# VH-VL binders against q96il0: the designs that were tried, part 366

Target 1, 167 residues: q96il0
Amino acid sequence: APERGAERRDTAPSGVSRFCPPRKSCHDWIGPPDKYSNLRPVHFYIPENESPLEQKLRKLRQETQEWNQQFWANQNLTFSKEKEEFIHSRLKTKGLGLRTESGQKATLNAEEMADFYKEFLSKNFQKHMYYNRDWYKRNFAITFFMGKVALERIWNKLKQKQKKRSN

## First folded at step 14 (VH-VL)

Design Ze28 (framework fv_ebrasodebart)
Fold by ESMFold2-Fast, scan of step 14:
Structure Ze28 (fold): chain C 167 residues (1-167), chain A 120 residues (1-120), chain B 108 residues (1-108)
Amino acid sequence: as target 1 above (167 residues)
Amino acid sequence: QIQLVQSGAEVKKPGASVKVSCKASGYTFTEYYISWVRQAPGQGLEWMGWISAHESYTNYAQKLQGRVTMTTDTSTSTAYMELRSLRSDDTAVYYCARDQSYLPRGHDYWGQGTLVTVSS
Amino acid sequence: QAVLTQPPSVSVSPGQTASITCSGDKLGDRFAYWYQQKPGQSPVLVMYEDSQRPSGIPERFSASNSGNTATLTISGTQAMDEADYYCQAWRSSTAYVVFGGGTKLTVL
């Protein structure tokens, strides 16, 4: 279900409606952390008089959010999987079982885990470098369109002022 | 000039695997995703998945997950798509196409297509 | 279950305006893209980000996207525009790409 589309299911009206203020006061809001990416989604309020430029900005922000969530969901799954494989491998090498006497997951101490973190960071350095490059470019595009929207709003305010003065 | 050049036509038996290549030139390979899109005879376009040029992200269509693998070689600016456990309904022209990794610009350049025929 | 629905065919006379629709739930909240494909050829991007035209695409091509429907409009349609047209959208947090079923445009 959570992997379906970019659309969030509104199948539980009571639960979903709790995230949005009453109709007349709806605005942008931040939801709970996503299960996979651990990032909080932003729900964008759509005004009735949204301009084409405002719509483009909203679509760019939404697409960037989805791209970012997808990247971190995959990164978190990869980290979790490789962490478990590393722990199991090290425990097997030491001749230890995968579970403690209490039936809990056996773990390594911080010093032993440092090896995993070093290897994981080194292995993923290039991946994170390219992520940062793309993230920078995406935010540049968003900032550019935010500037255009701001100029449009200023121009519209000036037009309304002139209308009041001439009429 | 920007070009995507694909490997030649293949004829395969059911159960076999096929690996199609797509060599990019004329642009910075690592700034684009490569999508794979197929088209069965007389049918529409079907998206199979895409891969970032640096292999940091790969996403496959759910229908093909488990049968398809996409890879890249940045040293040769080449993308690869391998489809396993071929069935007769996998007969199609397979296209590679680029799309920007940092802006949703659409698939602006396409390879010439590779006909894969699966016959018993 | 078609995610993006297009009419199978549209027919116009030369010089008339052709209109090709693409429908999907809340499609107007996503960017729509349009591709032209002639027999034996690869698809060609003709419109991107709802209404933007790539370099080399004639000005008679335009597009819109609102609500549940994206529309490709070809004004003064020419015989050379006869082709299959596909819409495309990106509709998933997993960068999932979806194509419409395609529309055959016949001129004459």
Scores: ipSAE 0.570, ipTM 0.805, lowest interface PAE 1.5, mean pLDDT 83

Design Ze29 (framework fv_ebrasodebart)
Fold by ESMFold2-Fast, scan of step 14:
Structure Ze29 (fold): chain C 167 residues (1-167), chain A 120 residues (1-120), chain B 108 residues (1-108)
Amino acid sequence: as target 1 above (167 residues)
Amino acid sequence: QIQLVQSGAEVKKPGASVKVSCKASGYTFTEYYISWVRQAPGQGLEWMGWISAHESYTNYAQKLQGRVTMTTDTSTSTAYMELRSLRSDDTAVYYCARDQSYLPRGHDYWGQGTLVTVSS
Amino acid sequence: QAVLTQPPSVSVSPGQTASITCSGDKLGDRFAYWYQQKPGQSPVLVMYEDSYRPSGIPERFSASNSGNTATLTISGTQAMDEADYYCQAWRSSTAYVVFGGGTKLTVL
């Protein structure tokens, strides 16, 4: 339970919003961490008079979030599996059992684990590079549609201002 | 022109493995995902999974997890789908189809399909 | 877990409007796609991102997606439109891509 560090912070430097149960709200809200990806999902508020363009942006953001969560869920599972296999392999090479005489799970020291991290990063370097490329391109598309929504909102406000000025 | 060309029909016995290929041409292979979709005789479409051309993202249907492997060869613009431990209910036409990796546009081009028959 | 439900068959007379529905919980919060498949042929994308039509698809094809239901509409239906129609959406829980069960459109 890594609650100690969070409990000791009087003011959150990150400015992270607390999770709230679903309620009638006019704002987006953040859910609990996903079991596999460990990322917090954002649940988007749907305005009463959502435009088709606003709906498209919301759907794009939702799909991108789910894509990102699936990638990290897979990476976390792969990391955990390969880490266990590496530890078991190294303990077997040393002639050691998987558990100590006291029944505790046997572990490797930091220097030995450095070998695993180096191998894992090297093996997955290209994969992470292409993930980052796709992530940037997806965010560029989202930013583009955010710009379109902003222009639509400005146009609508200008129309309202012109009507009010006529009175 | 844009084309996805699949390998020919296969007949396999239960417990065997099959590997279907899908050769892409006429577009930048590394900018699209390849989905694999199968269709049993007289039945609907069933999604099996997808893979990015550079293998940075791969996702398999839970029903097939552990039996299916998808790979790519960017030098030949070819995608592969291997299904292991075949059962009679794996008899189907297997399709590959592309979708854009950066902005979802739907599966706009499909291969011709590969019939895999599993019988003893 | 989420499944997309389509009627198994729809029949219309030539020149009439055909409507094919696709239902799923909160489907209107996802992008919907539509595919046409004729016997012995690969599927063809006829509608993407709810309501957009690919190049080469006739203007008589249109679509919408709201609430729990996506609808494919074919105006002035022709004999050549006889086919199986499948809806598709993105779901992140089990499959990520989910197809509806399909609807056989008959023009008689």
Scores: ipSAE 0.509, ipTM 0.774, lowest interface PAE 1.9, mean pLDDT 83

Design Ze3 (framework fv_ebrasodebart)
Fold by ESMFold2-Fast, scan of step 14:
Structure Ze3 (fold): chain C 167 residues (1-167), chain A 120 residues (1-120), chain B 108 residues (1-108)
Amino acid sequence: as target 1 above (167 residues)
Amino acid sequence: QIQLVQSGAEVKKPGASVKVSCKASGYTFTEYYISWVRQAPGQGLEWMGWISAHESYTNYAQKLQGRVTMTTDTSTSTAYMELRSLRSDDTAVYYCARDQSYLPRGHDYWGQGTLVTVSS
Amino acid sequence: QAVLTQPPSVSVSPGQTASITCSGDSLGDRFAYWYQQKPGQSPVLVMYEDSERPSGIPERFSASNSGNTATLTISGTQAMDEADYYCQAWRSSTAYVVFGGGTKLTVL
């Protein structure tokens, strides 16, 4: 049975929506897709005994998540605007209205839309390649710190296991 | 040996445009963003925006949207900042500063600053 | 009007500890950075990622960041430390950078 989540939508100045996890969660929580980026945000659980290294990793992961969400929010907005402009331009060229007889948005067929997708991909090719490079480097840094945290946690478990054996 | 060298001081009339350059040397230009930060006389630092060295990621301060354009030339490792429709309150020292594109390390190297004076 | 709030001035005697604060909503969940600016000079990064010190910055500089407040601490403050100090945070690492209003540190 699903738990009733404490979801609250806060709008950041950047236009990216925010969320809150269940108040008593003891684990990282994955939220619903963001309205603008369509990515699922992760809220990181903060243990009472969070180490400085764990805090640094959490901040790095949170900053990277916001970077990623902002990139995709901007990309999706750009895609939507350019798609709308393309559709309006093509309909105007054909002498057609922007709305159907029922008042719905007039659309282009798949063959006509293929022109837009090819143009958009070509125009944004370099942008996506550099996004991937930066994402790769960010992921490498996060993985490095995750390794350090894992070693710290192993050490702490060994100390705790030793205490249990001394009892 | 890492340096950011900016263009010289400018005096402009209200309504004009100014374009400041920032030439980078001593590092791999494409691995860093360039921030533009200005400082009015006797005032604090104000972030204007930043640009990736390959121009794929650009973000401007909301206050300056529509008036500022940032560009780069990777062949010369140079960043540019153009501010249009100048007003007297745009009088400031304009700095460029680098930060890593993939890790938040802070603005570790700054240009010497370019004084832009807007007066009638 | 700064998103990050700093006291406009802090005064300390030579050899005393100076403490400069920077306040913002949930600032402790983000990395904070500190810059030193002397008259007629460009800013210099003195602390990054909350508490890390760049090469060449004296050990007497330290910093912390927790809750809503980041703090720059200068132990055994010297006359050469007299400058304006600015905090900075990433609002979103690519969308918005914010600076505090600055604090003038006077060493007398």
Scores: ipSAE 0.570, ipTM 0.793, lowest interface PAE 1.4, mean pLDDT 83

Design Ze30 (framework fv_ebrasodebart)
Fold by ESMFold2-Fast, scan of step 14:
Structure Ze30 (fold): chain C 167 residues (1-167), chain A 120 residues (1-120), chain B 108 residues (1-108)
Amino acid sequence: as target 1 above (167 residues)
Amino acid sequence: QIQLVQSGAEVKKPGASVKVSCKASGYTFTEYYISWVRQAPGQGLEWMGWISAHESYTNYAQKLQGRVTMTTDTSTSTAYMELRSLRSDDTAVYYCARDQSYLPRGHDYWGQGTLVTVSS
Amino acid sequence: QAVLTQPPSVSVSPGQTASITCSGDKLGDRFAYWYQQKPGQSPVLVMYENSERPSGIPERFSASNSGNTATLTISGTQAMDEADYYCQAWRSSTAYVVFGGGTKLTVL
């Protein structure tokens, strides 16, 4: 019924923007940022006649996305944990509590926070360099398989054209 | 001659910690992950976590989060797995195994296993 | 709890085809791997990326992965194939690597 449809749409307008690709979609869809990694997931369209090679490419892209999501989720968690530990350690050294009289979280000045960022960046420099190496290798592999899929599609079109010409 | 060679058997009391080593040879250590997988007597394989050789990526099984730490020493091509607060049900053969970091090929080489017994 | 379910045992006669299944939600959207383990030995990778075979693994080993089920098939099964077989997949939502419970293959 129209009344029920209108009420449902008004009640859950967020349902329109929820993480769900439309059923009629023929395209990949990008979702909202993940709470932990802050990266937007891609939901892949599955063609009706997906070839084994196309399936392998889709699985590889999906696994690479999940690998990337988990790396950044873990990195963000580590950053947050170490930042809080640093702040608590410095406040304890100053003889200050973790909260102000107003109940707000106690903070450090810019100079002290700069020390934390320098230390964090230095400790994680090697980690980020090797992440970048693996990220490039994964994208190279994906690009290579995308090329194979493109060649397969070209060959199939040529094969189809030859059959139509023969008939 | 790709090999993963693990440290010898350990007997520990409940509450203790154990650290198992896995020395890799015959390949470029920094291009692979090392997984740790355990197997209790008469039971199946249980994944504990994996670590990239340069420690740029480390992920632990949810059940073991907070009790396990994995590290590497690239100068000796050695991976380590430390399990703390040992319980009787941690008695198992502990394996290290390698997997590629950028293309899934599975765990193609395994260490010989290290028996860790937790008892009084 | 196991995310991947395998039958605890499968029995075949020599020369017959053995089929070992591994079931998990949307497993066919993931790469599946298979390992062989003989008593007192480390596991050996026998199939990777669903249906690829490592060098040194006999051609009689094959595999498929579709829907919710991955299957390891051993054609012309030999006595030497008697072992425990484990499936494995990557699952980021609960663990990065998950193993099936294992299947004991008996060749009688």
Scores: ipSAE 0.419, ipTM 0.733, lowest interface PAE 3.1, mean pLDDT 82

Design Ze31 (framework fv_ebrasodebart)
Fold by ESMFold2-Fast, scan of step 14:
Structure Ze31 (fold): chain C 167 residues (1-167), chain A 120 residues (1-120), chain B 108 residues (1-108)
Amino acid sequence: as target 1 above (167 residues)
Amino acid sequence: QIQLVQSGAEVKKPGASVKVSCKASGYTFTEYYISWVRQAPGQGLEWMGWISAHESYTNYAQKLQGRVTMTTDTSTSTAYMELRSLRSDDTAVYYCARDQSYLPRGHDYWGQGTLVTVSS
Amino acid sequence: QAVLTQPPSVSVSPGQTASITCSGDKLGDRFAHWYQQKPGQSPVLVMYEDSERPSGIPERFSASNSGNTATLTISGTQAMDEADYYCQAWRSSTAYVVFGGGTKLTVL
């Protein structure tokens, strides 16, 4: 079957939509940003002759991606919730309603919001530092396995050359 | 020697809260996550959530979201799990177990379990 | 509840090979881990990352994971292997840890 005839043909609906990768892609594909984490997922290509080591690397990368997406989804939800609570509290203190005369959501100016951003960053500094430590450790592990896969491929090429020379 | 030692059995009334502790020793506490897994009498294992040692990452089972809180105290290498608004179907043995933060190799060490009984 | 399905029980004679399956959609794209639990005891990790064996676990324990099915295999099964066995993996849609329903292995 021709590649283009086999490809998924998604039509974006009105509003926000999620695009799918091609069904028969021969390489990794990067998707649209996740609604909650705001990170772009990677869809991994699975080679026909995937080695056990290559399979372990792919699974490790997939699970690390999902771990990372969960962290940022939780952080973004926490930020949004605390931001809304802060705005609500400040509007109540000023004797202002939650909605403007036009019915739109009431907001604070940039100077007022600076207090919230400073507090949020200070409050979450330690948590972000340790998240970054774990993130780097996960990436070091992935790099290590990538190195093993590279060495495996070199070894396999050397074995093939040896066999060709031996008849 | 690597050990996870949990607090003793609890008997609670419906609507109460329970807080179970898990004290780690014999390894670098900050390099592992602690999972909480429960097992109702005669039933299988049910994952409740996990927490990183510095609380930089927490993830709870959807069913328990809003009722469970997990915390840690790195100065004592202790993890805590608090379950609120207890119901009779929360009666179970509650386990803590560790997993690597950067190489998830499954839960290689488990606490001895804490029986929580919820009865009127 | 569980996205992973295990048979509730498996019976084998001493010295025979026991096979315990764990099924889930595209489970072979995830790491599967296996736990042994004896009555009144905490679970013990017996296999991790599909086919790796922890230090101290006998070589007669092996495992595989492909397609939709992960399998724990115990060769030369002994009476001491009688226990409940649970598989575990990540749930793809939420990155949550999930356990299979468990399999009681009986050595008759």
Scores: ipSAE 0.536, ipTM 0.787, lowest interface PAE 1.7, mean pLDDT 82

Design Ze32 (framework fv_ebrasodebart)
Fold by ESMFold2-Fast, scan of step 14:
Structure Ze32 (fold): chain C 167 residues (1-167), chain A 120 residues (1-120), chain B 108 residues (1-108)
Amino acid sequence: as target 1 above (167 residues)
Amino acid sequence: QIQLVQSGAEVKKPGASVKVSCKASGYTFTEYYISWVRQAPGQGLEWMGWISAHESYTNYAQKLQGRVTMTTDTSTSTAYMELRSLRSDDTAVYYCARDQSYLPRGHDYWGQGTLVTVSS
Amino acid sequence: QAVLTQPPSVSVSPGQTASITCSGDKLGDRFAFWYQQKPGQSPVLVMYEDSERPSGIPERFSASNSGNTATLTISGTQAMDEADYYCQAWRSSTAYVVFGGGTKLTVL
């Protein structure tokens, strides 16, 4: 469950969900969202005649996926911890208890929570900027190799077409 | 010239903490991760963790989580590794090494190593 | 145990081809890296992304990675190649960097 997943996020700095695609899959498979990063894992189909370029692209995509999973799992844990600390601090300042009369966690209104979001974003500005830079560079590298793979496939089709014509 | 220069050898008592520094020069510090790898006398290489230069990404070896902290100072291009609650089996040469943040290029430059001896 | 398994030692005569293996479950689905370490020195990266050579590494060094086994090959092995060699890979289940146990290459 989601609630169970949220609780477990407190303990897992690098959790990645596992899933098993059907045997003899001819396509990439997308799994359910990871409980910690909230990102969907991809299991890549490996063709029997995978070229070195196709292999390099697949490995780059896999490594980038794992990098993203760990980053977002850590960010989600940090966000949750700091959010709870902020709420507890604000409730204490108001002289309010941490629980409502119904026994649920006391919460702040949207206007009060806006202060937390602003503080969190401000505090993490440099971190997010560098993450975005690395994310764009990773996507550039993947796109570059996707282009090389596409050119390789076009070249192979042209060679195969010529061979078919000559036969 | 690309260089990683580490702090000098340390001798510590069991239960103490040690903080090793690694000063980078000759490249754009923020484009690389810094890994920490240790090697006990006569043993192989053991990965401890790595940190991005801007601290947005940090991952530690499971057996060291709770005892190790890695940080950076971008203004001085320096990485730090602090290991707490030292035991005799933490006696090792500790290395820092860089790897690209956006490509898995491997640890292409290494510091000279810092010998940490834990005894009493 | 180490997730990546290397033979403890390999011996070759000068001028012969040395082959050092690194085995791990589905290692061929990850990038493999190779490091050379001489006594009292820091490791040196000799191969990255399975089969790529860093600038300054001689052409006699080559590598492959397929299935469960990555292989470092040194053609025309020289006395200066005598060292400990370590493979390295990332493991998706833990997302950790993992080193092999190391192989001592002796050139006699």
Scores: ipSAE 0.570, ipTM 0.798, lowest interface PAE 1.5, mean pLDDT 83

Design Ze33 (framework fv_ebrasodebart)
Fold by ESMFold2-Fast, scan of step 14:
Order: C-alpha cells, then structure tokens, then sequence
Structure Ze33 (fold): chain C 167 residues (1-167), chain A 120 residues (1-120), chain B 108 residues (1-108)
C-alpha cells in the first residue's frame, strides 16, 4: 500500500534552559550567578557509559543544588524586603521622607543599620542552624556516594588492566 | 509508631481561608520535611508544596504561589497549611506526608487526609 | 495536562505481570517514586529512588527509570494489587515535586 504522508505526534518543546554546557564539555559546566540566589549553577555532565551508582550521585547532586539555590533565593529576597521595611520605619520615626531633597532614595547610616543586622541575625539564628545541619547532611550523602563511585572506578580500572594483560 | 494525624473536615464558602493541621509523632520532627498533597474528588494527586520543620526551606507549587502558606510549630511537632481565596475547584482531600530533608526518598508516611469542601 | 504521562488504565489477569509506565522529558535524570492508593485510603509508598523498595512491600514490586520513561512492574499480580498507581518525580522548573495522572490497575 502507498504511504500517505507522515503519521506523527508533534509535542511543542516546553523546556527552557538558562544556560548550556559547551559542546566540547567532558566536565561539569558552571554558569553565571543566578539573579536571586547569587549562586553559580552547575550543569552536570552525563557520561555515555554512566553506571547506576554514578547516575544516583548525579541526581543527588542536582537535586541538592536546586534545593540550595531555592533556599538562598528566598533568603536574599527576605533579607532585602526586611531591610527596606526597617529603613522605611526608621525614616518615619525620624520624621524624614523616603526620598532626599535631590529625589534619591533616603538611607540610614552604618550605626543605624547595625541594629537591623543584629535583629536579622538573632531572628534567623535557629533557622540558619537547622539549614546548615541539612546542608551538611546532604553533602555527607554526596561524599558517601562519591566514595562509592571512586571505589567502583578503581575496581573497573583494575579489571581493565587484567584484561589488557591477558592478550 | 510513626503517625501523622490531621485536623477534621472543613466546609468553607468561596473567598474564605482554611488552615489544616498535621500532628507528627513517633519520630524526630526536625529531621523530616512535610509535604502537602491534595486530591479533588475522582481526580489524581496534586503536590502543593513542602516545608522544613524549622521553616528555613519552603517551596510551593507555582500555581498556588501567593495563596498558600505552610508553617510549623516544633514545640508540638505540628505542620500547618493555610489556603486563601478559596474557590470551588479547591474542594479536595488534603494530605500531609513526610519526606527526608537530605535524600529524596519519597513520602513514606501520610496523614489520614482532611476533606475541605468549598461551596456557596 | 499532566507533565508526567501515565496510561489511564491497565488490565491484567491474576498471576500475570503488570507494567505501568510514567513518561516525561528527561525523567531518567530525576528520582522517581511510586504510590499505591486504594479507595478511601491514603497513598502508600511502594517504590522510591527509582528502584528501591520500602520495608513491607512485596518483592514482586520492582521499578526502573531511564531516558524519558519510568516503569513500575508487578510480577505475579494478585487481586489485592488492584488500585490506582501514581508516579512522582522531582522537577525544578514548575514545582519541586510532580505526580503523574495515575493509572487504575484492574485485576480480572
């Protein structure tokens, strides 16, 4: 029977990448700092012969990165918002406008800002302590899997050396 | 004995807010995250967000951003989920479920569910 | 539309192997988990980290995740396995966690 046109389903691409590793990359790629987190994202290289253990390590590293980026994006946003609220409240207390006589944003001096930093650190101390605990636990898990991958690679190299010697 | 116990059923009018609680017991509350997942009648599971027990890490599903707030009270080992500006399509069974904070294991323990009905 | 696609239903005879697929772009680059839900009950975790089985889940449950497709396999399917099954993956662009649309497994 004659073939009449192409039968296919076309799915529009919905994925968007913010950065892409170079074509010649055989290593992880580091991108520009994220606008919100100010962290440099890492795009993980996928080897052609990736083992199941290497795959688990890569997935764990990627998800840990996304978790960490989201934390810092939220933290930076919260800091900036609370800083502006503090500045506005202090200027109101002093009877000053939010703008200078030249139309620029009014600011507080370093001594006044020290109050904000002290309050922010005190308020967030416990939350940061628990965040750091979870961050260390994630890095411990990554280190553990890195150790497993290293042992696997050593074993594979020894096997290849034996095979090469067999002739 | 690990369990998550949720607050009882709620009936709300459109535009109202609902706050569901999830009390954890039998484990160290601060070592796990709590996810909130809802299920409309006859529909599938929809993830709403998750929160660390210490509240320093909280992420919400994009479509619910701005309407949902998740909080915890570590002194009572309780997680809360508040959904604002309720609509009829928010009618669902709302579940809490725990997940590990440092390794993506999936949700190994779930609450019994809380039915929230939104009707005029 | 679900970002993770599952067949709406799968039917098997008792003792047969059931295969439930979950498809999504680059799903094999993420950890996948599977849940079983029976009517009126909370979901139960049956597989996690692609292929790990929780304590208490029978050995006849297994899973894989590669490329764009994760698969839950139930060998020697029993009447008690009749339920809705949901896949779950970690996604970064729209939500950190996403569920598939669910598959109703019927054991005839």
Amino acid sequence: as target 1 above (167 residues)
Amino acid sequence: QIQLVQSGAEVKKPGASVKVSCKASGYTFTEYYISWVRQAPGQGLEWMGWISAHESYTNYAQKLQGRVTMTTDTSTSTAYMELRSLRSDDTAVYYCARDQSYLPRGHDYWGQGTLVTVSS
Amino acid sequence: QAVLTQPPSVSVSPGQTASITCSGDKLGDRFASWYQQKPGQSPVLVMYEDSERPSGIPERFSASNSGNTATLTISGTQAMDEADYYCQAWRSSTAYVVFGGGTKLTVL
Scores: ipSAE 0.525, ipTM 0.780, lowest interface PAE 1.7, mean pLDDT 83

Design Ze34 (framework fv_ebrasodebart)
Fold by ESMFold2-Fast, scan of step 14:
Structure Ze34 (fold): chain C 167 residues (1-167), chain A 120 residues (1-120), chain B 108 residues (1-108)
Amino acid sequence: as target 1 above (167 residues)
Amino acid sequence: QIQLVQSGAEVKKPGASVKVSCKASGYTFTEYYISWVRQAPGQGLEWMGWISAHESYTNYAQKLQGRVTMTTDTSTSTAYMELRSLRSDDTAVYYCARDQSYLPRGHDYWGQGTLVTVSS
Amino acid sequence: QAVLTQPPSVSVSPGQTASITCSGDKLGDRFVYWYQQKPGQSPVLVMYEDSERPSGIPERFSASNSGNTATLTISGTQAMDEADYYCQAWRSSTAYVVFGGGTKLTVL
């Protein structure tokens, strides 16, 4: 297959780098953690002689990665939003403003926040368990296709060896 | 026998809300996502959103953010799609369709469609 | 909402090969699916994961996906194949699922 994509590098102020693999890379490349999901993206190497089965495996791995990143980005946003709503609701009930006299964002103590964490964990426990099930099923599917690719490579080597010997 | 059976046709006034149901049978409900896809008269298919049966993954089309809510009830194997603040251009046939949650096999079974008419 | 580009219509005579294209940036790096829709009916999945054919779909249906273009091919086209055809891809940047605008296949 022809080379795909352009090289890109970008460095965050904290020293966290963002990058795309070099054009001539022969390996998968791992990027820095995504800001919203906190997961490290993998940029998959595309061989020049990629078989249809190898292409299918790569597409499945890429789709699974994007699915996983979207799940965690959404969960992190939901947590942050609900936490802020809970804090504002509790402060309103106490008759307190959203900011302290020092101008800092008003917060609840650990005991008060325990109610939020308890409710959030309880509400999301079942969803996280099913996420884990789907995550493992996706990885089993990837492993299955990796096995098929391995068998294809073994078969091709045997086929080439037999052809060479018969000639 | 795998089936997705949708609720009946609805006629709504502008500004109202509609909630369409999609009852699944003949398969393990929690192993599939349910997509909602609409089709305005004489127009093409428009994806609205996608929800996992256990609601751990939900993604809505950007155009519909804030107006659409998708939910499921695993005890009845039913998916729901609620669209709020209806406009005349929301008039369409609304479909539910399943796809596997862990392997992208495409939408292999579709509901019969629910006509939602927004007028008057 | 971004859509994949399909020709609005394609016409073929019975027995001829119909070719319906679906174009999008780097579409060949995504799985593509094809649906058939006849008037007043729900869509039917005719091809999945680029080139796989579901059980019950005739062998005359085939598909490919490479570069920026996916193609649905119907060999020996029959009158019963007259329908609207939609491609679909997975995309996470704007929508997890996106459909092409559709192609009306007319069989004379």
Scores: ipSAE 0.591, ipTM 0.810, lowest interface PAE 1.4, mean pLDDT 83

